# VHH binders against SHC-transforming protein 3 (SHC3): the designs that were tried, part 18

Target 1, 186 residues: SHC-transforming protein 3 (SHC3), of Homo sapiens (Human) (q92529r149to334)
Amino acid sequence: LGPGVTYVVKYLGCIEVLRSMRSLDFSTRTQITREAISRVCEAVPGAKGAFKKRKPPSKMLSSILGKSNLQFAGMSISLTISTASLNLRTPDSKQIIANHHMRSISFASGGDPDTTDYVAYVAKDPVNRRACHILECCDGLAQDVIGSIGQAFELRFKQYLQCPTKIPALHDRMQSLDEPWTEEEG
Below, E stands for the ipSAE of ESMFold2; O stands for the ipSAE of OpenDDE; V2 stands for 0.75 times the mean of E and O plus 0.25 times the DockQ between their complexes.

## First folded at step 5 (VHH; framework vhh_7d4b_2)

Design n03 (from a16 with S31R E106A; at its last look DockQ between E and O 0.72; V2 from the best seeds 0.47)
Fold by OpenDDE, look of step 5:
Formats: structure tokens, C-alpha cells, sequence
Structure n03 (fold): chain B 186 residues (1-186), chain A 125 residues (1-125)
């Protein structure tokens, strides 16, 4: 990926995810991201796909998805995908919306057949804790964006494997990522 | 539209070989991890093998390790499964799979959510 790939997409906000993606099966992970897309699309004015009456969310999904953060929702952004991070910026590059290190991103998915223009990914950051971030990718870009994220995941993982000395036991890093952000009670 | 078409299945005797192919269309093939799943009668669908978009990384189920080889030709939008030393236990419908949801490999698992129609593989004496 070199310096990374950049896309122009719309940021729609994020929803807190209260459980580790590692602790969930594939079906549940997929359902969470789809539900997140649905909820955000309903909440953000002008978002495409809000129109289909979705089945009420399962009690399980409601227990996993927390509050939405719609800060910067509806903004056109520059998304840069690299082995280092997903970087979300305003087009003028003056404001950083989010910079999610690749190590903090656990899961990425496209939308369902009704939400094909959406990409969702789960990341940890100090502001949103663990959250599913929703991107609107118009004109068929959603597949490209997902593909790029996948490539970045793969390449980063290869790099990790090639540097055995820095490989803390996959187990230990996996545990550290599951450590709840202890709110330092300042 | 994404299309996955499997071929190469059939009936073979134990110890024989088969080569499955999956022709892919409707997406940038090289950008997506691909995989083979199988489902035997009365059993759950299981991952057989997976391959990264570039083909640089592969993963195999323990039951097929050393016997099966997954590969891909990105110039032809085709994925393959070379199956050697086939056993009766390998009898199943084999499905080509595309990764649409991506789990970071650093966390352990490539996930697949788009499937072909499948091809029957039968290993019998």
C-alpha cells in the first residue's frame, strides 16, 4: 500500500460497541455492523438507506450496541488507508476526525444488500472507546474501501510475522487489546 | 454483481486427487481474501482453506493440512483447491467464499460471507 490509499467518503458517525469483537462469532459480528449502519442511517439526516423498515433489533444487539456519537456526521472526509492506520480528515486536511491505528481496528464490513454503499469498522480510541464507525461510500467505492482495508490488514500482519523479535505472543497482545480502557479516574 | 462459480467436483476413489476451481466476477478479485468451505451431510459448514488477496498467506484446516493446497491466479480471477490423497471423510459440498467482512488477522480469523452455489465432491470406494 505504500503511503496508503485515499478515498473521499462521507462520515456518518459511530456507535459504541460494548463487547469485544473477538468474543463474538461471525454471525453476531456481521449483525452488529449491519445494525450499526441501520441505526446511524436512521439518525443522520440525508443518509441513504434509512427507508426500509428494518425488523426491530434483537435484545442481544441492543445489549451490545451503545450510544451513538454523531459528531462530524454527514461530513465529506478524506479517508487514508495504510498499514499504520485509518486516517479520517476533512478534505482540506485541517481537521482530524479520527486516526485509528491498525492495531486498534478489529473488524471491518460492508453493508447488507440494502446498504451496499456503506462500510463499517470497529476500532478503539480514547474518545469513543470501542465503537463501530460508519462510512458512506458512494458510486461503488464501498467495495474498494473494504478491499483496501483488507489489504492493509494483511500487509500489517505479514510485517508483524516477519519481525519475530517484536512478536509479543499473539496471546499477550490480544489480551492487551481486550483490557477495558480503565478510565483513569482523574 | 458478485458471482462465484465452482467447478471440478466429482466422484473419486480414496487416494485420488481433484482440483476445484472458483471463477470470480463482479469485484476486484485481488483485493479480497478468498476461501473454500465444505459441508458434509448432517454436519456444519467448515472452513477448509483460505488465501489472502495477494496469495501470500494461506490457512488450512488441520484435517486437510498437507493434502490440500489453496492457490489463486489474480490475472484470471480464479481460485483453486488442489485436493490430494482424498479420503471418504472429505465427501462434502465444497463452496467458494469471498471475504466481505474482514476480521483483522492480527486477531486471528478471516471471515467470509459470500458464497458460491457449491460443487459436490464424493470420495468412495
Amino acid sequence: as target 1 above (186 residues)
Amino acid sequence: QVQLVESGGGVVQPGRSLRLSCAASGFTFSRYAMGWYRQAPGKQRELVASISGSGGSTNYADSVKGRFTISRDNSKNTMYLQMNSLKPEDTAVYYCAKSYTIYNPAFGTTEFDYWGQGTQVTVSS
Scores: ipSAE 0.231, ipTM 0.609, lowest interface PAE 1.6, mean pLDDT 86
Fold by ESMFold2, look of step 5:
Structure n03 (fold): chain B 186 residues (1-186), chain A 125 residues (1-125)
Amino acid sequence: as target 1 above (186 residues)
Amino acid sequence: QVQLVESGGGVVQPGRSLRLSCAASGFTFSRYAMGWYRQAPGKQRELVASISGSGGSTNYADSVKGRFTISRDNSKNTMYLQMNSLKPEDTAVYYCAKSYTIYNPAFGTTEFDYWGQGTQVTVSS
């Protein structure tokens, strides 16, 4: 993966996640990402439809998702995926929309039959706190983006495992920080 | 679009071995962690083994550690499960699995949400 892989995707926005993802079971995490995509798509002019029909969110899902941030909604962006971070920039690369350190990202999801053109990922940063960020991709590109994120996760984790005494500290730091984790190993 | 096709199941005596294969298509195979699940009659599916995209990291259920080996050949888009010392308790439909969700491994283990058709493994006297 080297210096990173860059994709041109459409940034739709993000929505705050008001509870820790670790406190939620797998089914709830999946529903959160689908609901986040739905809410952001409904708010963005000209966004593609993610689903033919949607059920109202449960009271639990409504309590987990907070306010949307649509500041850059609908903008084509450069997404660079590296072992260090997910870096989102404007097309001219003059402005950083977000820079999420790999250790501040919980998971990424998308490209399944229900969300074919979407990638969602949950990350912490100082501006949006814990939020689900939504990307719109071309057909087939969503799975490629997700796969590259997974490759970056794997490579980063291998670097960490060469120093096994840091594993508990990594988990604790990623859970407790409102900002990207800066701990690295050489 | 995404396809996972399992093969290599059958009926065997206790103590024997089988090797399962999973042919994958419709995605960049080498970038995705993969898993093997099984489902015995009347039971929920359970993860038996998983392997990272590169093949460098593996995990096993306690019930199969030391007997089963997961592997992959990224040049053939194929994952394998070598099952040695089979027991009647291993009787199940075995599924190849992929995730549309990728977890940061620092947060926990990989969870899978897409399965192939499955291949039957029956261990009986």
Scores: ipSAE 0.542, ipTM 0.733, lowest interface PAE 0.9, mean pLDDT 81
ESMFold2 (binder alone), look of step 5: mean pLDDT 82; pTM 0.834

Design n04 (from b07 with S31N Y107F; at its last look DockQ between E and O 0.33; V2 from the best seeds 0.00; counts 0 for: pae O 6.0 > 2)
Fold by OpenDDE, look of step 5:
Parts: structure tokens; sequence; C-alpha cells
Structure n04 (fold): chain B 186 residues (1-186), chain A 125 residues (1-125)
């Protein structure tokens, strides 16, 4: 993925994730992202997700998902996927909505069979802390988007294996991601 | 629509070889990790092998390690399972699977969301 691949998608916002995805099994992770998609789509006017009456969320999911940030919700964006980051920009490329380093992304998935046009990923950033970001990918792009993210992850991992000396052991990385963002008290 | 079609199953004697194929359609094949599962009668479905989207990474169950080889041809949208030195214990329905999530070693999770119909492999004397 040299310069990366770019998609035009709709950003729907994000929802805070209060627990580390690394500490959860795949099933739980998937449930969290699906619930996040559901909640954000319900909150964003015009989001086409005909959400069938889903079962009330489990108490567990409610405890893991925090507040939504719907800044830029509904906006068409350019999503650039590279081994370095997921970069979300306005179509005119003048404003960066988010730049999530690949190392900060702990999980990515598509939607469920009812939400096939959605992609969700969990990332850490200074603005949203740990949050699940929701993308609406129309016209079947969702599969391509999630596939590209996966390829980027794979390539990054390969790069890591080739340069073992520079990357702290997986164990050390897990610890560093759980370090609270020290608010620099300016 | 995602479609996975397995082929190449059959009945063989112990020690023989089979090659399974999985033809994939309905998604960008090269973007997804793929895998083979098997289910023997009265047993749970188990992962046999997995392969990354690029084919650069492979994983095997301990029971098949050294005997089975998973591969893929992205130009043909096809995944393969070369099964050598087959044993009666390998008797099962073998399923092709598409990853829901990219086999990202960083995430430590490989799970699949689509399955083929399966192909029967029988190893008997």
Amino acid sequence: as target 1 above (186 residues)
Amino acid sequence: QVQLVESGGGVVQPGRSLRLSCAASGFTFSNYAMGWYRQAPGKQRELVASISGSGGSTNYADSVKGRFTISRDNSKNTMYLQMNSLKPEDTAVYYCAKSYYIDNPAFGTTEFDYWGQGTQVTVSS
C-alpha cells in the first residue's frame, strides 16, 4: 500500500469505548462494534440503517460504550488507508477530521448482515480517547474498506517482523496502550 | 453476495493425498484472510488452517501441521488445501471460510463470517 488507498465514505461520528479491546474476545469486540454502529446510526439523522428493533443492549455493552461524539456526522469524507494510519479528511482535503495511527487502532470490523454498509474501528486519539468510529460505505464499498484496513494491518505486521529490534515486545506494546494519556497540564 | 464453493473431496486410503479447492466470489478475495475448517461426525467444527489475504502468512492446527498446506491464488479467487499423509482421523466435512475480520496478528483474532457448503473427505482402509 505505498501511498495508501483512498475511499469516499460518510463519517457518522464515534462513540467512546471505555474498555480495552485487547482484553476482550472477538465475539465481544464484534458485539461492541455492532452496538456502536446501531447507537450512532440511531443518533444521526438520515442514517439509512433500517435498524430492525434490536434486542435491548446487554448491560455489559452499555457499560462499555460511553458518550457519542457526532462532530462531522453525516459528512462525506476521504478516507485514506495506509500502513501508517487511517486518515479522515474533508473532501477538499483542507481539514483533517482524524488521523489515527495504525498502532492506535485495536479493532476493525464490518457491520452485521443488517448493516453491511458500515465499517467500524476502535482507535485511540487525544480528542476522543478510545472510541469506535463509524463509517458508512455505500455501494458495496464496506467490504473493500475493511479489506484494505486488513491489508494495512498485515503489511504493518510484516514490517514489524522484519525489524524486530525497534518494536517493543507485544507485551510491552499492550502495556503502553493502556497507559493513560497523561494530560499535559499546560 | 459472498459465495464459497468447495471441491476436491473424496474417499481415499490412509497415507494418500487430496487437494481441496475453494472458489470464492462476491467479495475482494485478496483483501481477506481465508481458512479451512473441518467437522467430524459428533465433533465440533475446528480450524484446520488459515491464510492471510496476501498468502504471506499461514497457520495450522497442530494435528495437521507438516501434512497439510494451505495456499491461495488471488488471481483465480481460489484457496487450496493440500492434504498429504491422510489419516482416518482426518475424516470430516471440510469447509471453506472467509474471515470476518482480517487475520491481524496484532489483534490476535481470526474469526470467519462466511462458510461454504462443505466437501466430504473420507479416509478409510
Scores: ipSAE 0.022, ipTM 0.338, lowest interface PAE 6.0, mean pLDDT 84
Fold by ESMFold2, look of step 5:
Structure n04 (fold): chain B 186 residues (1-186), chain A 125 residues (1-125)
Amino acid sequence: as target 1 above (186 residues)
Amino acid sequence: QVQLVESGGGVVQPGRSLRLSCAASGFTFSNYAMGWYRQAPGKQRELVASISGSGGSTNYADSVKGRFTISRDNSKNTMYLQMNSLKPEDTAVYYCAKSYYIDNPAFGTTEFDYWGQGTQVTVSS
């Protein structure tokens, strides 16, 4: 609930993750973010070409990643990182693209040599279900963004450890984050 | 490209000390939790110790707690394992480890995905 740290980054979109991240083997977890970035970059005109696929997507990865949501794709956005959430807003601040509470975010990655300008994170929300959200960051910023996310994870977890009577309930709630959201047409 | 290079292994007598180093490059070292794994001949790799990106949180296997100390110097991109009171059971190849992802610890302990070449530690009379 603090004001957090704000970055201006480019939102490339998100892609649905069809399985729980905890159900994925080691090799698959190491590749899922790179594949998500590759697919979104191929679909978005004007994305920076800093990422190259080294081999065709595996059939396992193709069965794990679902539909892309390219609404707001290519837009500069305000990303606010706090111990409470990752908040994504349009530049005029009148539209919330996504607000992911820390309990809804399982992991993040970015700033690898082959993804130097990208940050990705997996989160649940009612609009996009469980999805990998892709951010394009200017020179050097990706490492700052991923570092801030990591610090927010660590600080929020220290808060949970200070509330022992809630540890089992928090564990149960966090495990449910790996289930897909269900929404029905009205 | 992520590179992890271990050094400091050797042959020592029981009860002696040894210090391992892991030089890291190709990523922003301070953002990532790091760990030391070991693998004895014919056995599975096991996590020996881990340390958060800031260095503020550490964890140890029960078999080494009180004898081993993990540390890091983020200005030098280097992680260390100080191994005191060494026993023959500590004989193994020791690997420096890094996660691919920044994991939310609320979902469990950090999964380590990258390993270095390893450095041999042998404790014998």
Scores: ipSAE 0.354, ipTM 0.643, lowest interface PAE 2.2, mean pLDDT 78
ESMFold2 (binder alone), look of step 5: mean pLDDT 82; pTM 0.835

Design n05 (from a15 with S31R Y100W E106S; at its last look DockQ between E and O 0.78; V2 from the best seeds 0.56)
Fold by ESMFold2, look of step 5:
Structure n05 (fold): chain B 186 residues (1-186), chain A 125 residues (1-125)
Amino acid sequence: as target 1 above (186 residues)
Amino acid sequence: QVQLVESGGGVVQPGRSLRLSCAASGFTFSRYAMGWYRQAPGKQRELVASISGSGGSTNYADSVKGRFTISRDNSKNTMYLQMNSLKPEDTAVYYCAKSWTITNPSFGTTEFDYWGQGTQVTVSS
């Protein structure tokens, strides 16, 4: 995965996550992504959610999810997955929708039989705080996307464990070491 | 459709070896970490071993470390568990596993939530 991989997917929006991921068990994290997909699909015209009957969410899930943000909903985007970040750009590449550093992404889910064409991931950023971001990935692409995210998590964590221990230096220097790839290697 | 099919289980005497196989289909196998779970009677499933998508990183439960070896062949979409020096307490149904939800290791433990039908391993004289 070195320089990253890029997919063209549809961004459906995001929905606020009101609890820390550390306070949630594994089953709950999975349910959050499925509920988030359902809510966002219902709100976005042309999404596949219009085909699915929605059941009422549990009391627990209702306390965890907040308001949606549909600012870029329905737009085809370029998603680049690397060990540094998930980078989301508009189709003309003139606008970055989001750049989520790996350290800010807590979990991802998707491509299962219930969410065959969707990937959801939970991340923090300056604009949306902690939110679950929903991607529509057609034609079996969801499994490739979620698999690539999983590889990026693992490779970044392995790199972190293998780095020589050094006295922490200025935040800007450490943040610079964590910056995503900005140029394609030829 | 995703399928995980375990094989290689059986009845063996203590101290002997078995090799389990998991044939995977319906997804891009090499991109996913995989695991082996087992479930003994009256117990919940426990993670026995896991392996990264590339095969370069492995993890083992303390109870099997040094005796079991997980591996994978991405060209054949197959994962393996070599089980040496088997003990009666290794008796369980063994499941090949993947996850539809992945956790960033920096935030918590990684678990698997999808598995096949399992293969029975019985260690008894």
Scores: ipSAE 0.560, ipTM 0.732, lowest interface PAE 0.9, mean pLDDT 80
Fold by OpenDDE, look of step 5:
Structure n05 (fold): chain B 186 residues (1-186), chain A 125 residues (1-125)
Amino acid sequence: as target 1 above (186 residues)
Amino acid sequence: QVQLVESGGGVVQPGRSLRLSCAASGFTFSRYAMGWYRQAPGKQRELVASISGSGGSTNYADSVKGRFTISRDNSKNTMYLQMNSLKPEDTAVYYCAKSWTITNPSFGTTEFDYWGQGTQVTVSS
């Protein structure tokens, strides 16, 4: 991916994910992202998603999805996808909304058939903790965005495999991701 | 609209070969990992093989390893499954699959969630 690929998309905000995605099966992960898309779209004024009356969310999903952060919701952003990170910035490139390291991103998904213009991804950051970030990608751009994220995932993983010396045992990485962000009491 | 159309299924005797094809449209084919799933009667759908967008990486279920080969031609938007040394246990509906939800490989195995209509493969004496 070289310097990465950049898309112009709309940021809709994020919703906290209270459970480790590693502990969930693929179906559940998919459901979480779709539910997150639905909730955030409902919360953001002007979000085009004519949400048909969805079935009430399962109790399970409600227990996993926390509070939404709608800071920067509705803003057009530049999304840069690279092997290093997903970088979200204002169009003038002066303000970084988020920079999520690829290692902190567990998965990404498109929406359901009713929300095909949306992309969601789960990432860890100091501000939002573990959260599902929602992007509106119009005009079929969602396919390109997901494709690019997938490529970035793959390439990074390959790079990781080629450099075995730095591979902490998969076991140790799993433990480090579950370590609570110790607030350094400065 | 994303379309996945499988072909090449049929009835064969044990030990014979089949080649499945999946014609893809509606998305940038080369950007997506693709896979083959199968579902036998009364069984759950299972991943048979997967291939990265570039075709540089492949994965196989243990049950088909050494017998099946997944490949793709990105210029034709087509994915293939060469199935050799077929066994009765390979009898299933085979589905072409696209990744719409993607897991970071560092966090787990990539699974697929967009499927074609499937093609029947029957291996019988």
Scores: ipSAE 0.651, ipTM 0.843, lowest interface PAE 0.7, mean pLDDT 89
ESMFold2 (binder alone), look of step 5: mean pLDDT 82; pTM 0.826
ESMFold2, look of step 6: ipSAE 0.426; ipTM 0.701
ESMFold2 (binder alone), look of step 6: mean pLDDT 84; pTM 0.846
OpenDDE, look of step 6: ipSAE 0.535; ipTM 0.792

## First folded at step 6 (VHH; framework vhh_7d4b_2)

Design p01 (from n05 with R31S; at its last look DockQ between E and O 0.72; V2 from the best seeds 0.56)
Fold by ESMFold2, look of step 6:
Structure p01 (fold): chain B 186 residues (1-186), chain A 125 residues (1-125)
Amino acid sequence: as target 1 above (186 residues)
Amino acid sequence: QVQLVESGGGVVQPGRSLRLSCAASGFTFSSYAMGWYRQAPGKQRELVASISGSGGSTNYADSVKGRFTISRDNSKNTMYLQMNSLKPEDTAVYYCAKSWTITNPSFGTTEFDYWGQGTQVTVSS
């Protein structure tokens, strides 16, 4: 993977995730990304690869997602995936739109038959807000993007196992420090 | 486009061995954890073994620990299941499995939701 890989993708927006991802089973986590993609695509006029008519979401699924944020919707962005972070920049690379430290990203999903051109990931921002971020990755690129994220997850985890930063004397202590550096490059 | 093709199944006597293979295509194989599931008639699929993208971490169901070994060759996009000391209770269709969702390992274990066609393993005298 090296110092990171960079893709040009479209940022469609994000939608709040109102419950901790650790409190949800795997099937629900997967369905959250599908519903998030659907809601953001419905809100963005002319989005590529927009969903066809879909089934209504479950009551629990619809209660987990909050307000969408379309501030940068439809913009082509530079996405850099490294063991340190997912970094989203404007096309000129002069402005960072978002920088999510790898430890603040819980999971990613995409490239499946229902969402072939989309990748979604759930991350916390510096003010401890959870959101599902939606990327449009046409022409088979979604699979490459999700694969690179997976490699970054595994490589970061191996680094953690080699250089632990905690004394695990008690199991029930929480990792309550959730103020990651927003501008850190790996 | 994504394909998982299992092979190596068959009929064997109790106590014998089989090696299953899963040929994968249409995705970056080394980036994904993979798994083997099995399903006997009228029962739900159960996870038998899983392996990380690099091959450095493995997990096994209690019923197969010490008898089965999962492995992968990322240069050939192939995952394997070495099945030793087979019992009649191991009779099932065995599926190679992948997930469309990748969980950060620091938050939890990835589960699987995409399967191949399966290969039949029958252990009988």
Scores: ipSAE 0.506, ipTM 0.715, lowest interface PAE 1.1, mean pLDDT 78
Fold by OpenDDE, look of step 6:
Structure p01 (fold): chain B 186 residues (1-186), chain A 125 residues (1-125)
Amino acid sequence: as target 1 above (186 residues)
Amino acid sequence: QVQLVESGGGVVQPGRSLRLSCAASGFTFSSYAMGWYRQAPGKQRELVASISGSGGSTNYADSVKGRFTISRDNSKNTMYLQMNSLKPEDTAVYYCAKSWTITNPSFGTTEFDYWGQGTQVTVSS
């Protein structure tokens, strides 16, 4: 990926995920992502989504999805995908919306058949804690974005494997991701 | 539209080999990890093998390790499963799979949620 791949997408905001994705099965993770897309799209004016009558959210999903942060919702952004991070910036590149280190991103997904233009990914950051971030990707870009994220995941993982001395035991990897961002009390 | 079309299934005797193919279309093939699943009658669908987008990484179920080989040709948008030393226990419908949800390999195993129609593999004496 070199310096990374940049896409122009619309940021729709994020929704807090109150449970560790590692503790959830794949089906549940997928459902959470889809529900997150749906909820955020409903909350953001002008979001393109033929929201057919949503089935009432399951009680389970409601317990896992927290509050939405709609800061910067509806903004066109530059998304740079690299092995290091997903970087979200304003079009003029003056403001960083989010910089999610690759190690903080657990998974990314597309929408359901009704939300094919959306990409969601779960990341940890000091501002949003654990949150699902929603991107609107027009003109079929959603697949490219997901593909690029997947490539970045793979490449990063390969790099990690090549440096065996730093391979924390899978257990330590799991723990390091659950380690609360120690606020460096500066 | 995403399409996954399996081929190469059939009836074989134990110890024989089969090669399955999956022709993919409707997405950037090389950008996605792919996998093979199988489902035997009365059993749950299980992951058999997976391969990264580049083909540089592979994973196998313990039950098929050393016997099956997953590969891909990105220039042809095709994934393969070479199945050697087939056993009656390998009898199942085999499904080609992609994922709409990409798991970071550092956090877990790649899982798949989109499937082809499947191809029948029967191993019987």
Scores: ipSAE 0.511, ipTM 0.751, lowest interface PAE 1.0, mean pLDDT 88
ESMFold2 (binder alone), look of step 6: mean pLDDT 81; pTM 0.829

Design p02 (from n05 with R31K; at its last look DockQ between E and O 0.64; V2 from the best seeds 0.65)
Fold by OpenDDE, look of step 6:
Structure p02 (fold): chain B 186 residues (1-186), chain A 125 residues (1-125)
Amino acid sequence: as target 1 above (186 residues)
Amino acid sequence: QVQLVESGGGVVQPGRSLRLSCAASGFTFSKYAMGWYRQAPGKQRELVASISGSGGSTNYADSVKGRFTISRDNSKNTMYLQMNSLKPEDTAVYYCAKSWTITNPSFGTTEFDYWGQGTQVTVSS
C-alpha cells in the first residue's frame, strides 16, 4: 500500500460499542455493524437510505450499542488507508477527524443489501472509546474501501509475523487496551 | 454485483483428486481474502480453507490439512482448491466465499459471508 490509499467519502459519525468484538461470534458482529449503520443513518439528516421500517432491534443489540457521536456527521472527508492507520481528515486536510491505528481496528464491514453504499468499522480511540464508525461511500466505492482495509490488515499482519521480537510488546499493549478503564472514583 | 461461480465438483473414488475453481466478478478480486466452505448433509457449513488477497497467507481446517491446497490467480479472478487423497468424509457441497465483513487477523480468524451456489463433491467407493 505504500503511503496508503485515499478515498473521498462521507463521514456519518459513530456509535459506541459497549462489548468487545472479540467476545462475539461472527453473526453477532455482523448484526452489530448493520444495526450501527441503520441507527446512524436514521439519525443523520440527508443520509441516503430512508430505511424502510426495520424490524425492531433485538434487545441484545440494544444492549451492545451505546450513544452516537454525530460530530462531523454529513461531512465529506478524505479517508487514507494504510498499514498504520485509518486517517479521516477534512477535505482541506486541516483538521483530523480521527486517526485510528490499525491495531485498534477489530473489523470492517459493508452494509446489508439495503445499505450497500455504507462501510462500518470498529475502532478504539480516546474520544469515542470503542465505537463503530460509519462511512457513506457512493457509486460502488464501498467495495474498494473494504478491500483496501482488508489489504491493510493483511499487510500489517504479515509484517507482524516477520518481526517476532516485537510480538510480546504488542500483545502486552493489546492486553492493556482491554483492561477496563477503571474509572478512578475520585 | 458480486458473483462467485464454483466448478470442478463431481463423483470420485476415495484416494482420488479433484480441483475446484471459483470464478469471481463484481469486485476487485485481489483486494479480498477468499475461502472455501463445505456443507455435508445434516451438518453445519464449515470453513475448509482461506487465502489472503495477495495469496501470501493460507489457512486450513485440521481435517484437510496436508491434503487440500488453496490457491488463487488474481489475473484471472479465480480461486482454486486442489483436493488430494479424498475421503468419504469430504463429501459435501463446496462453496466459494468472499468476505464482506473483514476481521483483523490479529484479532481472530477471518470469516466469510458471501457465497456462491456451490458445487457438489461426492467421494464414494
Scores: ipSAE 0.640, ipTM 0.841, lowest interface PAE 0.8, mean pLDDT 89
Fold by ESMFold2, look of step 6:
Structure p02 (fold): chain B 186 residues (1-186), chain A 125 residues (1-125)
Amino acid sequence: as target 1 above (186 residues)
Amino acid sequence: QVQLVESGGGVVQPGRSLRLSCAASGFTFSKYAMGWYRQAPGKQRELVASISGSGGSTNYADSVKGRFTISRDNSKNTMYLQMNSLKPEDTAVYYCAKSWTITNPSFGTTEFDYWGQGTQVTVSS
């Protein structure tokens, strides 16, 4: 937990992930995030063409990805990355679009040559269940955003190893889960 | 442009030591976990060591534990592999690696999918 770092990025939307990501190997997880970026970019007005790679949808990938949610698509947002969460807010900070606790996030991917301006992360929340969320990040920002997510993962994990909170400590955490993230509902 | 440039390979006798370096550029080095892979002729690439972005966590393959030490200097954007007590079985091309996909440690172990050109290490009489 801390103040974190804040970026201004474009939220493109999310796409449901229908299977447990833990049941899939690393290469397949990476392919899923690339396919999710491709599908959301194709569906979002004005984002088409930013991801121009031709990828025939495999039958395996089509069985893993579900329906897109484009409710906030194309919105510029404030993304705050901290040891507690990824927090997505409107630019005036009056509305929280999503708040994903670190334990609810399994992977983040992006900034590679094929998806240079994109970050994708897989998280659970009550609205979208398990979904891959897509951010558009310009001017080399994607690698910095994904790196900051990685720092948050590392720091949160070190805090757990140094001082794990196995029992209810603060009232804000009385019902918090202290186990590693799992995709048991998939 | 992300670049990983390995150096420090060579031909050495069994029992000797060698230190590999990886110069990194094109990304904020301190934010990324890094790794060393090796590949012997006709064999699959294997992870030999990994290190977290801060340098606070390391992991090693069983075949190199106690002989190899991974480290990093974030002020120089450089990762190192100190290889002691070298054996002929350590002969391989060694690759510096990073990942485009970052795994939450509570979910799984670190894996890597982007490599440099590699540096040859040959251990022989």
Scores: ipSAE 0.658, ipTM 0.803, lowest interface PAE 0.7, mean pLDDT 82
ESMFold2 (binder alone), look of step 6: mean pLDDT 82; pTM 0.832

